# Designs tried in a protein design chat: VH-VL binders against DNA-3-methyladenine glycosylase 1 (mag1). Part 3

Target 1, 206 residues: DNA-3-methyladenine glycosylase 1 (mag1), of Schizosaccharomyces pombe (q92383)
Amino acid sequence: TKAEIHLSGLDENWKRLVKLVGNYRPNRSMEKKEPYEELIRAVASQQLHSKAANAIFNRFKSISNNGQFPTPEEIRDMDFEIMRACGFSARKIDSLKSIAEATISGLIPTKEEAERLSNEELIERLTQIKGIGRWTVEMLLIFSLNRDDVMPADDLSIRNGYRYLHRLPKIPTKMYVLKHSEICAPFRTAAAWYLWKTSKLADYTK

## First folded at step 1 (VH-VL)

Design L03 (framework fv_polzastobart)
Fold by ESMFold2-Fast, scan of step 1:
Structure L03 (fold): chain C 206 residues (1-206), chain A 123 residues (1-123), chain B 107 residues (1-107)
Amino acid sequence: as target 1 above (206 residues)
Amino acid sequence: QITLKESGPTLVKPTQTLTLTCTFSGFSLSTSYVGVSWIRQPPGKALEWLASIYWDDDKYNNPSLKSRLTVTKDTSKNQVVLTMTNMDPVDTATYYCARIEDYGDYLGYFDYWGQGTLVTVSS
Amino acid sequence: DIQMTQSPSSLSTSVGDRVTITCRASQGISNYLAWYQQKPGKAPKLLIYAASTLQSGVASRFSGSGSGTDFTFTISSLQPEDVATYFCQQYNSYPLTFGQGTKLEIK
């Protein structure tokens, strides 16, 4: 792909990583979820490994409607104790309620509306919501809205990916990632995908 | 060989501004992933980190000292300058500059130190 | 801020003895800990970084261990020139913070 050619041409480190991981194959669903669903997923995943997050999501879906994700109205009206029983902390429950109310009011747009807004417009708008930081919105941009030029620089796995890519002795900061990922534009989402894959490589060092 | 040396006034009156210069050799702030920091030590007390400036002009100041601190660099002269406003007798300390090699996270330890300069704040 | 607490505050022992100093962080700092030696009237000297990595040129009798919140610095056989104050420093997050120091003297 264009992204593979671009990244492979940047330097020897990127060329090696692209070769080791292989073809750029992001998780592409034909049926994309509404923005509020991805925001809730991202909030649930804060400070948790994917196994724990998946368990919470499965319990949450089961409470609502036969395995379907709860509607904003259902979330708004859901009892605190029911959400707590799914495994959400009190602060995450507050965030989920805020996401639901913001979706009902129109502050969080529908997928169709969101596709007409820029990355920066969505970041500015959605980070107003309590518990929603830039990383959470970046997950939405990548996984729901399919934006191609997003680098979630504060993501621990992305930072760890740069440790591997540049053979650093320790995990770099967000500022390092932001500086060094500029050359990956306009395919920073593809760059992020390759960085996330570093943990699965045979020579990955902890 | 890497060397750092502090220079500036040794006596400062209360409310005045302190300006210290660190002059170094054996490395350059035009080289990526290095920085220079300021650390102080009141007589007989612990070390306190004040500020750091890095090769890319990124700066970090100790929040406890708020807006009193400014750190700047002149890469061509191999110099880093610390400015500290509104000096008080409790700011009496030996002031050190030291090098950090930045391994990409702007956090680190101090591998080479200047000799230090004692700054006394009194009327 | 991350508080660094050293124990003991002072220690007096004999040449040839094994010396142990501890450092405790108020929150987890992984292995982002350095140890410094400071002789009277002199600047600190880096001995150890990353909790256990000996700085180039530093004598092998010095060692460090630990991770998370509890760290140990050891001198396997005390020499006269080791009389100094020793400081730990965390570099997990800003602001960078130091322990209060441990003063080591010979009997």
Scores: ipSAE 0.000, ipTM 0.439, lowest interface PAE 18.3, mean pLDDT 85

Design L04 (framework fv_polzastobart)
Fold by ESMFold2-Fast, scan of step 1:
Structure L04 (fold): chain C 206 residues (1-206), chain A 124 residues (1-124), chain B 107 residues (1-107)
Amino acid sequence: as target 1 above (206 residues)
Amino acid sequence: QITLKESGPTLVKPTQTLTLTCTFSGFSLSTSGVGVSWIRQPPGKALEWLASIYWDDDKYNNPSLKSRLTVTKDTSKNQVVLTMTNMDPVDTATYYCAHLPYDSEWELPYFDYWGQGTLVTVSS
Amino acid sequence: DIQMTQSPSSLSTSVGDRVTITCRASQDISNYLAWYQQKPGKAPKLLIYAASTLQSGVASRFSGSGSGTDFTFTISSLQPEDVATYFCQQYNSYPLTFGQGTKLEIK
């Protein structure tokens, strides 16, 4: 992969990491996902291991009788207790309601509209919505909009990935990640994928 | 176990920017689900919530003050920083930081542990 | 925003008396209500959360009840150390909001 060649060529640390993890195999779906659905998935993954987040998201997806993901209108009008039963915290329920309202008002674009906007335009626009931070938008850019040059620098797993990559004694700052990941452009999403994979390596905590 | 302490200037002139730091121990903002909030109390008046920041950098700011408020964290230092621009005498208050408890089922945005508070006086 | 209204604003009574403070929300907050005690010159201390759950280490004479919009905080037998201002807080939705406080004094 072009991304693999680029990253392996940056320095000995990246070359080692790419070799240890192997081929770049992002979890990309062929399904057409609307931005509000991925934002809700990202909210569900806050505070939770991916297994628990997937369980919550799958319960939420099953609420509608037709097996389709709930519409923004359905989410807006949904009872608190129904959302709670899926496993969402009160804070996350508030975020889901805000996502639904922003989608209905057009602040959160359709996938077709979003594909015409830059990463920075989407970040600026969507982070104004209550409960949607930069990390949440970055998840949307990576997983829904398939953007190749996104570094979620404040993600704890990414920062721990840099601790591993550079053999640091403690977790580095967001600023450290931003500075050192510049060389990964235009494949920062692939770099992030490799950094997330460090938690699976034998010497991760050593 | 959980302790928090506010620090920053005690006297601010009108139009200046206030920066307050909350330093804590007994928990980490690297742990999923945890958060820290800022609350203020003018002398003799009610408590007013200002802002919250969570482990994943998700932020909530009081809408009445949103354009003036910035909350950030430094996870490695166990610190949360509140910045409030364009200070006015009406902003004279004791400023508190507080811990947001977490339950795996429910996030609980009430405040189980508080810092001692720091009085900030806004005067010319 | 959800408005929280406490009653009374102040109360003066005797040691051993039963004290009742009420808190009303402008909209349904389920059981997402906390009660705090604040002694003069001190930070608030959490007494009750989820409307009726006593915080660990808090004396059993303190209790809470209610759901939806109407909530009650009770001290079954007032002690001298209970002199303080008491605040309710809703945490059903952002922005988080507090009642105006009830100042409790001993005659």
Scores: ipSAE 0.000, ipTM 0.431, lowest interface PAE 17.5, mean pLDDT 85

Design L05 (framework fv_polzastobart)
Fold by ESMFold2-Fast, scan of step 1:
Structure L05 (fold): chain C 206 residues (1-206), chain A 125 residues (1-125), chain B 107 residues (1-107)
Amino acid sequence: as target 1 above (206 residues)
Amino acid sequence: QITLKESGPTLVKPTQTLTLTCTFSGFSLSTSGVGVSWIRQPPGKALEWLASIYWDDDKYNNPSLKSRLTVTKDTSKNQVVLTMTNMDPVDTATYYCARTKYYGSGSYPYYFDYWGQGTLVTVSS
Amino acid sequence: DIQMTQSPSSLSTSVGDRVTITCRASQDISNYLAWYQQKPGKAPKLLIYDASNLETGVASRFSGSGSGTDFTFTISSLQPEDVATYFCQQYDNLPLTFGQGTKLEIK
């Protein structure tokens, strides 16, 4: 792909990583996902290992009848104990209800509305919501809105990916990631995907 | 910029009531979601949360001290007042006021993003 | 009450070193954890909230991680101005409680 060619051409470190991981194959659903659903997934993933976060999110997305993800109205009205049983902490439940209310009020746009807004406009708008930081919006941009040029620099796995990529003695800072990932534009989402994949490589821990 | 400043007596005798005032600028307690809290720190020891008051007059007091604590606000003056009864030498501490965030009814104070300089209150006869 | 225990109680190290401080909660607090820096004679300053979010204006060398009961605070490369006592604070339940503090000094 264009992204693979671009990244492989940056330097020997990127060329090696792309070759070791292989083809760029993002796990994106072909189904139309609304932004609030992805924001909820991102909240579930906050401060948790991906396995635990996925288990919580999968339990939650299966809670509604009709095989559909719970609506914002259903989430707003949902019993605290039902949400707690999925594995959400009290504060994450507060965040989910805030997401539901913000979706009902229109602050969180529909997918169609969001497609007309830039990355930075969405970040500025959505980080107004309690419990939604920049990382959470970046997950939305990548996984729901399919934006190609997003680097979630504060993500611990991304930072650890740079440790691996550049063979650093310790995990670098958010600023290091922001500076060194500029060269990956306009395919920083693909770069992030490769960085997340470093944890699967045999020499990941040195 | 956001600033907070504590004022009140620096010396209190045992059994007396302590009254401290927090005067702040750069924000208002008419803004939803905002509160002011009182935290104290005995010399060389850990911080202890005392009380919080929010824009909607919701109040939270540390259960270990709640019978002794009263917190009030004057939104028009940008002031919050802490009153603590029956002072004892063990209450000697630096007392801070700080801005806090609060998310929704039935929630409670989270963390403290801006702090006053603190005022040392010594309790002795 | 939720008890917060920090380790170590004090630490002396060199400029440029990586510093790690830990905080343990007596029960699951999810990610409702903040870290503060208190320089000698000064009020505490918020550095980290929600376990890993860096407060605006705080230097990028500071970071936090963890969830549940075990949390870490890291300074990637110690600077002279970082000499301070560091406190963790939980806000999962009332009363709000702080760790006992970790005093950081330069050798």
Scores: ipSAE 0.000, ipTM 0.419, lowest interface PAE 20.7, mean pLDDT 84

Design L06 (framework fv_polzastobart)
Fold by ESMFold2-Fast, scan of step 1:
Structure L06 (fold): chain C 206 residues (1-206), chain A 124 residues (1-124), chain B 107 residues (1-107)
Amino acid sequence: as target 1 above (206 residues)
Amino acid sequence: QITLKESGPTLVKPTQTLTLTCTFSGFSLSTSYVGVSWIRQPPGKALEWLASIYWDDDKYNNPSLKSRLTVTKDTSKNQVVLTMTNMDPVDTATYYCAHSGDEYSSGWYPFDYWGQGTLVTVSS
Amino acid sequence: DIQMTQSPSSLSTSVGDRVTITCRASQGISNYLAWYQQKPGKAPKLLIYAASTLQSGVASRFSGSGSGTDFTFTISSLQPEDVATYFCQQYNSYPLTFGQGTKLEIK
């Protein structure tokens, strides 16, 4: 692909990483999931590994009697203790309630509306919501809206990816990631994907 | 490392319901962007996709068969179950289950690992 | 639904020959196309995905090309073990659809 050619051509470190991980397999989701659902998934994933986040999600969507993901109205009206029983922290519950209200009010757009907005417009709009930071919106841009040039610099796994890529003695800052990922444009989403894959490599902890 | 195996009845009478189970190892359906699908192939004919179920319990059924198909998963048992109602002789086929996606992969992937298939014959 | 049309439906050729099979989608599918090999009595085996990417462990004599609606699968030098039916598949949109298959035989 164009992304693989671009990234492997940047320097020896990127060439090595692309070779070790293999072919770029981007998320081209066939699902038409509304943005609020992906934002809730991203919130659940904050501070957690995918397996733990998935367990919380399975409990959360099972709250509905017929197994459908809860509507924004249902989430707005849901008892705190029911959400806590799924494994959400009090702060994450506040975020879920805020997402539900923002979806009902139209601040969080439908998928069709979101597809017409730029990355910057979505980040500006959605980060106004309590508990929704830039990272959470970047997850939406990458995994729901399939944007190709997004670098979630605040992501711990991305920062660990740069530690591995550049053989650093410690995990770098988000500012380091922002500066050094500029060369990956216009394929920064592909770069992020490779950086997330570093945790699967044999010498990751070296 | 990834393996899948189909199980269920090999003979079904017209109008009966078919239930097939796919048992797998080497991956979990709790892992993001991983899915298991059912594909069938009548003797000597092309492959036909039937249904898919993904890590997040999202389900897709072939529109031509949608009212007849149900796909479910039991993540703790590493199993996916396909149920197909009102079987007809034209449904005679080898039924396969297949994996898509990698552990913690964020990308779509075609069917990279397949079960051996189970031949289901529909006759009186 | 996206219709996948393969050509030819069958071909017979000699060991060492270059074999080319084509696949056409009824609408644009970008590069979301896979090629499978199916030997008699066996499950399909993924050979190529993303139109041109060779699956790990697959012999280098197999290759793919194309984008949008027109795709080509090539075996550079046919081996006896390559006797099989080959299928293309789009994974751009639901329902997922396969070509009708190309049966490859040795003369």
Scores: ipSAE 0.000, ipTM 0.444, lowest interface PAE 14.6, mean pLDDT 84

Design L07 (from L01 with heavy chain H99R S100M Y103D D104I S105L S106T Y109D D110S Y111P, light chain N92D L96W; framework fv_polzastobart)
Fold by ESMFold2-Fast, scan of step 1:
Structure L07 (fold): chain C 206 residues (1-206), chain A 125 residues (1-125), chain B 107 residues (1-107)
Amino acid sequence: as target 1 above (206 residues)
Amino acid sequence: QITLKESGPTLVKPTQTLTLTCTFSGFSLSTSGVGVSWIRQPPGKALEWLASIYWDDDKYNNPSLKSRLTVTKDTSKNQVVLTMTNMDPVDTATYYCARMEYDILTGYDSPFDYWGQGTLVTVSS
Amino acid sequence: DIQMTQSPSSLSTSVGDRVTITCRASQGISNYLAWYQQKPGKAPKLLIYAASTLQSGVASRFSGSGSGTDFTFTISSLQPEDVATYFCQQYDSYPWTFGQGTKLEIK
């Protein structure tokens, strides 16, 4: 792929990493859902690392009219105890209701609106919502909106990836990652994917 | 190098509250997909999961002990703290903290990939 | 809660032998199963996750298989350092639950 060629051509360190990991194979199960649904799914998934999170999400989805995903208005007005019964913590319920309110107010754009907005504009808007940090928005951009040029520099696994890539004695700062990842543009999402893969390599622990 | 180490009292009286601290290095609970759990093992018996806390501050407690358990984190200190109320002699066990990681790229958990050495807590009068 | 049943509870065999341990879940857990090794006086060590995926740095003589409710753990050629208690764990649903352990000894 174009991303593999670009990254492999940057320097010997990137060439080595791309060769060790292999083909760039990003998640391709893209869904054409509204951003608020994707954000709620992301928030629900963050509760648990496994199938139990899906069970909570599926119970939540099933309590809506005719089995369709609840509307923002329905979520806003939903009984706290009903949401608790699905397995959500009080903090997660607050986040879901904040997402609903932000969708109703227009802060969270529709899918069509989101396609017209830059990465930075979406980050600026969505991080204003309680319970949604920069990392969550960057994951949405990468995995749901399929943006190719995103570097989640705050992610410690990405920073550890740079430690491995550049053979550094310590985990670098996010500013280091931002500066050194500029050369990876316009394929910084592919660069991030390879950096995340470093934790699975045999010599990751030196 | 990833390391975890439990600390706290080794002897607790019945009805008292146990507080254990897990101090770790080589990773951060700011890292997406990472969590820390508490697991105990009574002498000669099976492992029992007690509680988990994740990078996003989501918490899960074993339902059989939920009312007695609190788990918190201090990301700046690389610490996770377990508090267990109303201790009883049957709670005598080695208590471990362990790291968990969700692999965002593969969608698979890698539960309890690194463990602390464990700390024996004896509950007696 | 999901109950995990291990068999056998103990096993004594010879260096070089093939060792198999079984774990059964009281309900379907897909492939959300891990295997741990615990040596005397030490913390458990993760060997296998997702039923059959070998943890980084773990010797290739260890393997796992199974899906749903029945799982097996195999050591293809037992080494002296493999003397330990082995535990399975399901992570399909909270609460996470462990088997009772299999104590492996060399004759």
Scores: ipSAE 0.007, ipTM 0.509, lowest interface PAE 9.3, mean pLDDT 84

Design L08 (framework fv_polzastobart)
Fold by ESMFold2-Fast, scan of step 1:
Structure L08 (fold): chain C 206 residues (1-206), chain A 124 residues (1-124), chain B 107 residues (1-107)
Amino acid sequence: as target 1 above (206 residues)
Amino acid sequence: QITLKESGPTLVKPTQTLTLTCTFSGFSLSTSGVGVSWIRQPPGKALEWLASIYWDDDKYNNPSLKSRLTVTKDTSKNQVVLTMTNMDPVDTATYYCAHEGYSYDLWGEYFDYWGQGTLVTVSS
Amino acid sequence: DIQMTQSPSSLSTSVGDRVTITCRASQGISYYLAWYQQKPGKAPKLLIYAASTLQSGVASRFSGSGSGTDFTFTISSLQPEDVATYFCQQYNSYPLTFGQGTKLEIK
């Protein structure tokens, strides 16, 4: 792919990582998930690793007996204790309620509306919402809106990916990632994907 | 490289308890989000998921096996142990342990690395 | 429990042919589906996860598609080394469940 060629050509470290991980194959879905659903998934992931976050989100999806993800109206009106039982902290419940209200009011756009907005416009708009930071919106851009040039620099796994890529003794800072990932444009989402994959490599802990 | 290897008895008598150990390298079960699962396959049949255990000692067991399953871990030894009570000839299968690790896709209960498998025959 | 049904149970075709295998879930599983290849006497090998994402190191002739209840696995041009049994697996909810397998042979 264009992304693989671009990244492999950046330097010897990137060439090695692309070769070790293999073909760029991002998670692709034909489902048209609404942005609020992906924001809720991202909130569930805050301060947690994927398995714990997935368990919480799966329990939340299962609340509805009709098999559909809860609507914004259902989430707005849902009892605190029901959401708590899924494993959401009180803080995260507050964020989910804020997401629901912002979706009802139109501040969080529909998927169709979001596809007409730039990355920067969405980040500025959605970070106004309580509990929604830049990382949360970046997850939406990558996984729901399929944007190609997003680097979630404050993501712990991305920072660990740079530790591996550059053979650093410690996990680098967000600013380090921002500075060094500029060369990956316009394929920073593909770069992020490869960095997330470093945890599966034989020498990851080196 | 992530590697896993199953060990335990290859022959078990009906009504006995089976104990299998999975020994692994290349990852730690103390790492947040990491999990190991047990899957079996009777000769010529489909794969059947048995149980999963995670870094925080959270456990999932296949409900069809009527509480016959116990899964435990020893993070200092890089081992996961499956115990299955009241073995029956129908339980004859190749037993695998497999890695469920971190994934960027957030829904990663698929198995990217497998042990070689160990055939357990249940007969008198 | 989510039942996974594969079709066909077996097929025999020629080298170079396009091969299609399907997997149907008894209820919606979004795109949380994996495909495995298993050669005789060997452990399964992950080929595809998230319905369409190719595992690192897996040949590009393998692909997957689908969402909800209906999924397809395709080999664009069959090679001799592709003779194996192929299994789908849902990971939308516990218990995790596999299809019954599709045995692929060359004529």
Scores: ipSAE 0.006, ipTM 0.462, lowest interface PAE 11.2, mean pLDDT 84

Design L09 (framework fv_polzastobart)
Fold by ESMFold2-Fast, scan of step 1:
Structure L09 (fold): chain C 206 residues (1-206), chain A 127 residues (1-127), chain B 107 residues (1-107)
Amino acid sequence: as target 1 above (206 residues)
Amino acid sequence: QITLKESGPTLVKPTQTLTLTCTFSGFSLSTSGVGVSWIRQPPGKALEWLASIYWDDDKYNNPSLKSRLTVTKDTSKNQVVLTMTNMDPVDTATYYCARISYEDSSGYFYEGYFDYWGQGTLVTVSS
Amino acid sequence: DIQMTQSPSSLSTSVGDRVTITCRASQGISNYLAWYQQKPGKAPKLLIYAASTLQSGVASRFSGSGSGTDFTFTISSLQPEDVATYFCQQYNSYPLTFGQGTKLEIK
């Protein structure tokens, strides 16, 4: 792909990484979801494997009565104990209700509205919500909104990926990642995908 | 300076309930993103994580012991309390409290490592 | 649960030697692994987190490496004060789990 050509052309380190990992194959399954649903999924997935998160979501969807994901209004008005019974912690319930209220007020945009906003505008807007940090919004940008130029620099696996890429003696800082990933634009999401793959490479210890 | 210290009974009879208190200084559980955990170690054996409690009162208990474990906090006193019911001789161990730390600066993930530990308190369960 | 297997269970070596301890996770944990040192009668002390990041104040002779399922802890030149039991711990997911420990002794 165009991203593969761009990254492979940056330097010998990137060329090697792209060759070792292979074809860029991002997960596009989340493209049709509304932002609030994906923010709720991201929150529910904190500290949980995907299977555990799926079990919680299956219980949550069962409570909604119509087989569809609960609306923001339903979530706002839902009893705390009902959400607790689905498997959500008190912290996550607070975040879900904040997401619901922010969606109702228009702070969290619809997917169509979000498509008109830049990455930084969405980050500034959505991080105002309790329990939603920059990393959470970057996951939304990458996996739900399919933005091609996102580098989640604060992600530990991304930072570790740069240690591998540049053969550093220690895991680098967020600032190091931000500085050195600029050359990956406008395909920083593809760069992030390759960096996440470094932990699976046989020569990681070199 | 961050310190933690465990307190409670050193001898417990089988079937009784154990209550341990962790008193800490140098940080507060009113600060977002902080947590305190309980870990035990039977004599000569490995460490076993028991429970964690976070600033927002979110709680995680070891599934193998969940029905026996309760963890609570008193933010104003800088204390975290572990209660473990139906004690058995196999529960004889040194019990530690520790501050749980994590790398994610967004506060998104709370699984972590333990950067400051109490001295531990040996609890013996015997008749 | 993610199971952590340490090897060896014990080793005896000489001052100045390179010491290597390994830890294997039953499933992928990325780099969410910590190493602890525990001296007799004392609480554990954090040495390394994120598989390879040295905790502040910890001597540079200690290092860690690895990712996914296979991890290594190394002491480049053993000192007498390094006699202790060493434990790995995964923090990829709850429940948090530790290895069985490696007891390090000097000959």
Scores: ipSAE 0.000, ipTM 0.450, lowest interface PAE 15.1, mean pLDDT 85

Design L10 (from L01 with heavy chain E101P Y102E Y103D D104Y S105V S106W Y108S D110E, light chain N92D L96W; framework fv_polzastobart)
Fold by ESMFold2-Fast, scan of step 1:
Structure L10 (fold): chain C 206 residues (1-206), chain A 125 residues (1-125), chain B 107 residues (1-107)
Amino acid sequence: as target 1 above (206 residues)
Amino acid sequence: QITLKESGPTLVKPTQTLTLTCTFSGFSLSTSGVGVSWIRQPPGKALEWLASIYWDDDKYNNPSLKSRLTVTKDTSKNQVVLTMTNMDPVDTATYYCAHSPEDYVWGSYEYFDYWGQGTLVTVSS
Amino acid sequence: DIQMTQSPSSLSTSVGDRVTITCRASQGISNYLAWYQQKPGKAPKLLIYAASTLQSGVASRFSGSGSGTDFTFTISSLQPEDVATYFCQQYDSYPWTFGQGTKLEIK
């Protein structure tokens, strides 16, 4: 792919990583999921090990009458105790209610509307919502909207990926990631995907 | 690198309790995101997931069999133990333990990247 | 529970042929699907996860595609060592479930 050629051409470290991992094959949904659903998934994952986040999200996904993901209207009107039973903290329930209200009001766009907006516009707009930070919007950009130039620099796994890529003695800061990932544009999402893959390499812990 | 091996009785009588031990190397169950799962396969049939245990001692059991299943770990011994009560001839199967990786994208632990060799457990009178 | 159905249940073909196996989920599972190879008397081996991501060390002739409910596994040029039963597995919704398997043999 174009991304593979770009990244392999940056320096010997990137060339080696691309060669070790192989072809760029991202774990992206091809179905037309609405942005509010992905935002709720991202909120469930905040400050939790992914195993726990998956369990909570799966319970929540299945609570509607037909097993379909709850609508924004259903979420707005849902009992606090039903959401607590899924495993959400009070803080995250507040965030889910805010996402529902923002979707009903149109602040959170439909997928079709979102596809017409830039990364910067979506980040500025959606981070106004209670409980939605930059990382949460970056997950939406990557996994729901399929944007190709997103670097979630504060992500712990991304920072660990740079430790591996540059043979650093400890996990680098967000600032380090932001500075050193500039050369990966306009394929920073592909760069992030390769960095996430480093944990599967034989010499990851060295 | 990562290896797992099942051990336990190969023959059990109906109504008895089965206890299987998974001993592993190349990883630790104290490592964040790591899990170990039990899967079985009756002769010539499909695979069936039974139970999972994770680094933080959280446990998931197949709802169809939940009341019969217990999974525990001993992190210091690199072992995971499955206990299944009230065995029946239909439970005759090869039992596997397997490593569940943390997905670097959304933490999907539910696929199995390394498997033990399996142990055949026959349930008969 | 999500039911996984594979097609065909068995097939016989020749070395060098392109082999295609399909897997259908009873409801949408996005791309949360894995493919395993199991040789007689051996444990399953992970080949593909996330519908299309090749496991490290797995030969490039194996590939996967699909999303939602319909998934395809392909061997671009069949080799003798590929004789095995292949299983798909969904990991979108608990409990995790496997297909019934496809037995691949050489004519």
Scores: ipSAE 0.013, ipTM 0.466, lowest interface PAE 8.5, mean pLDDT 84

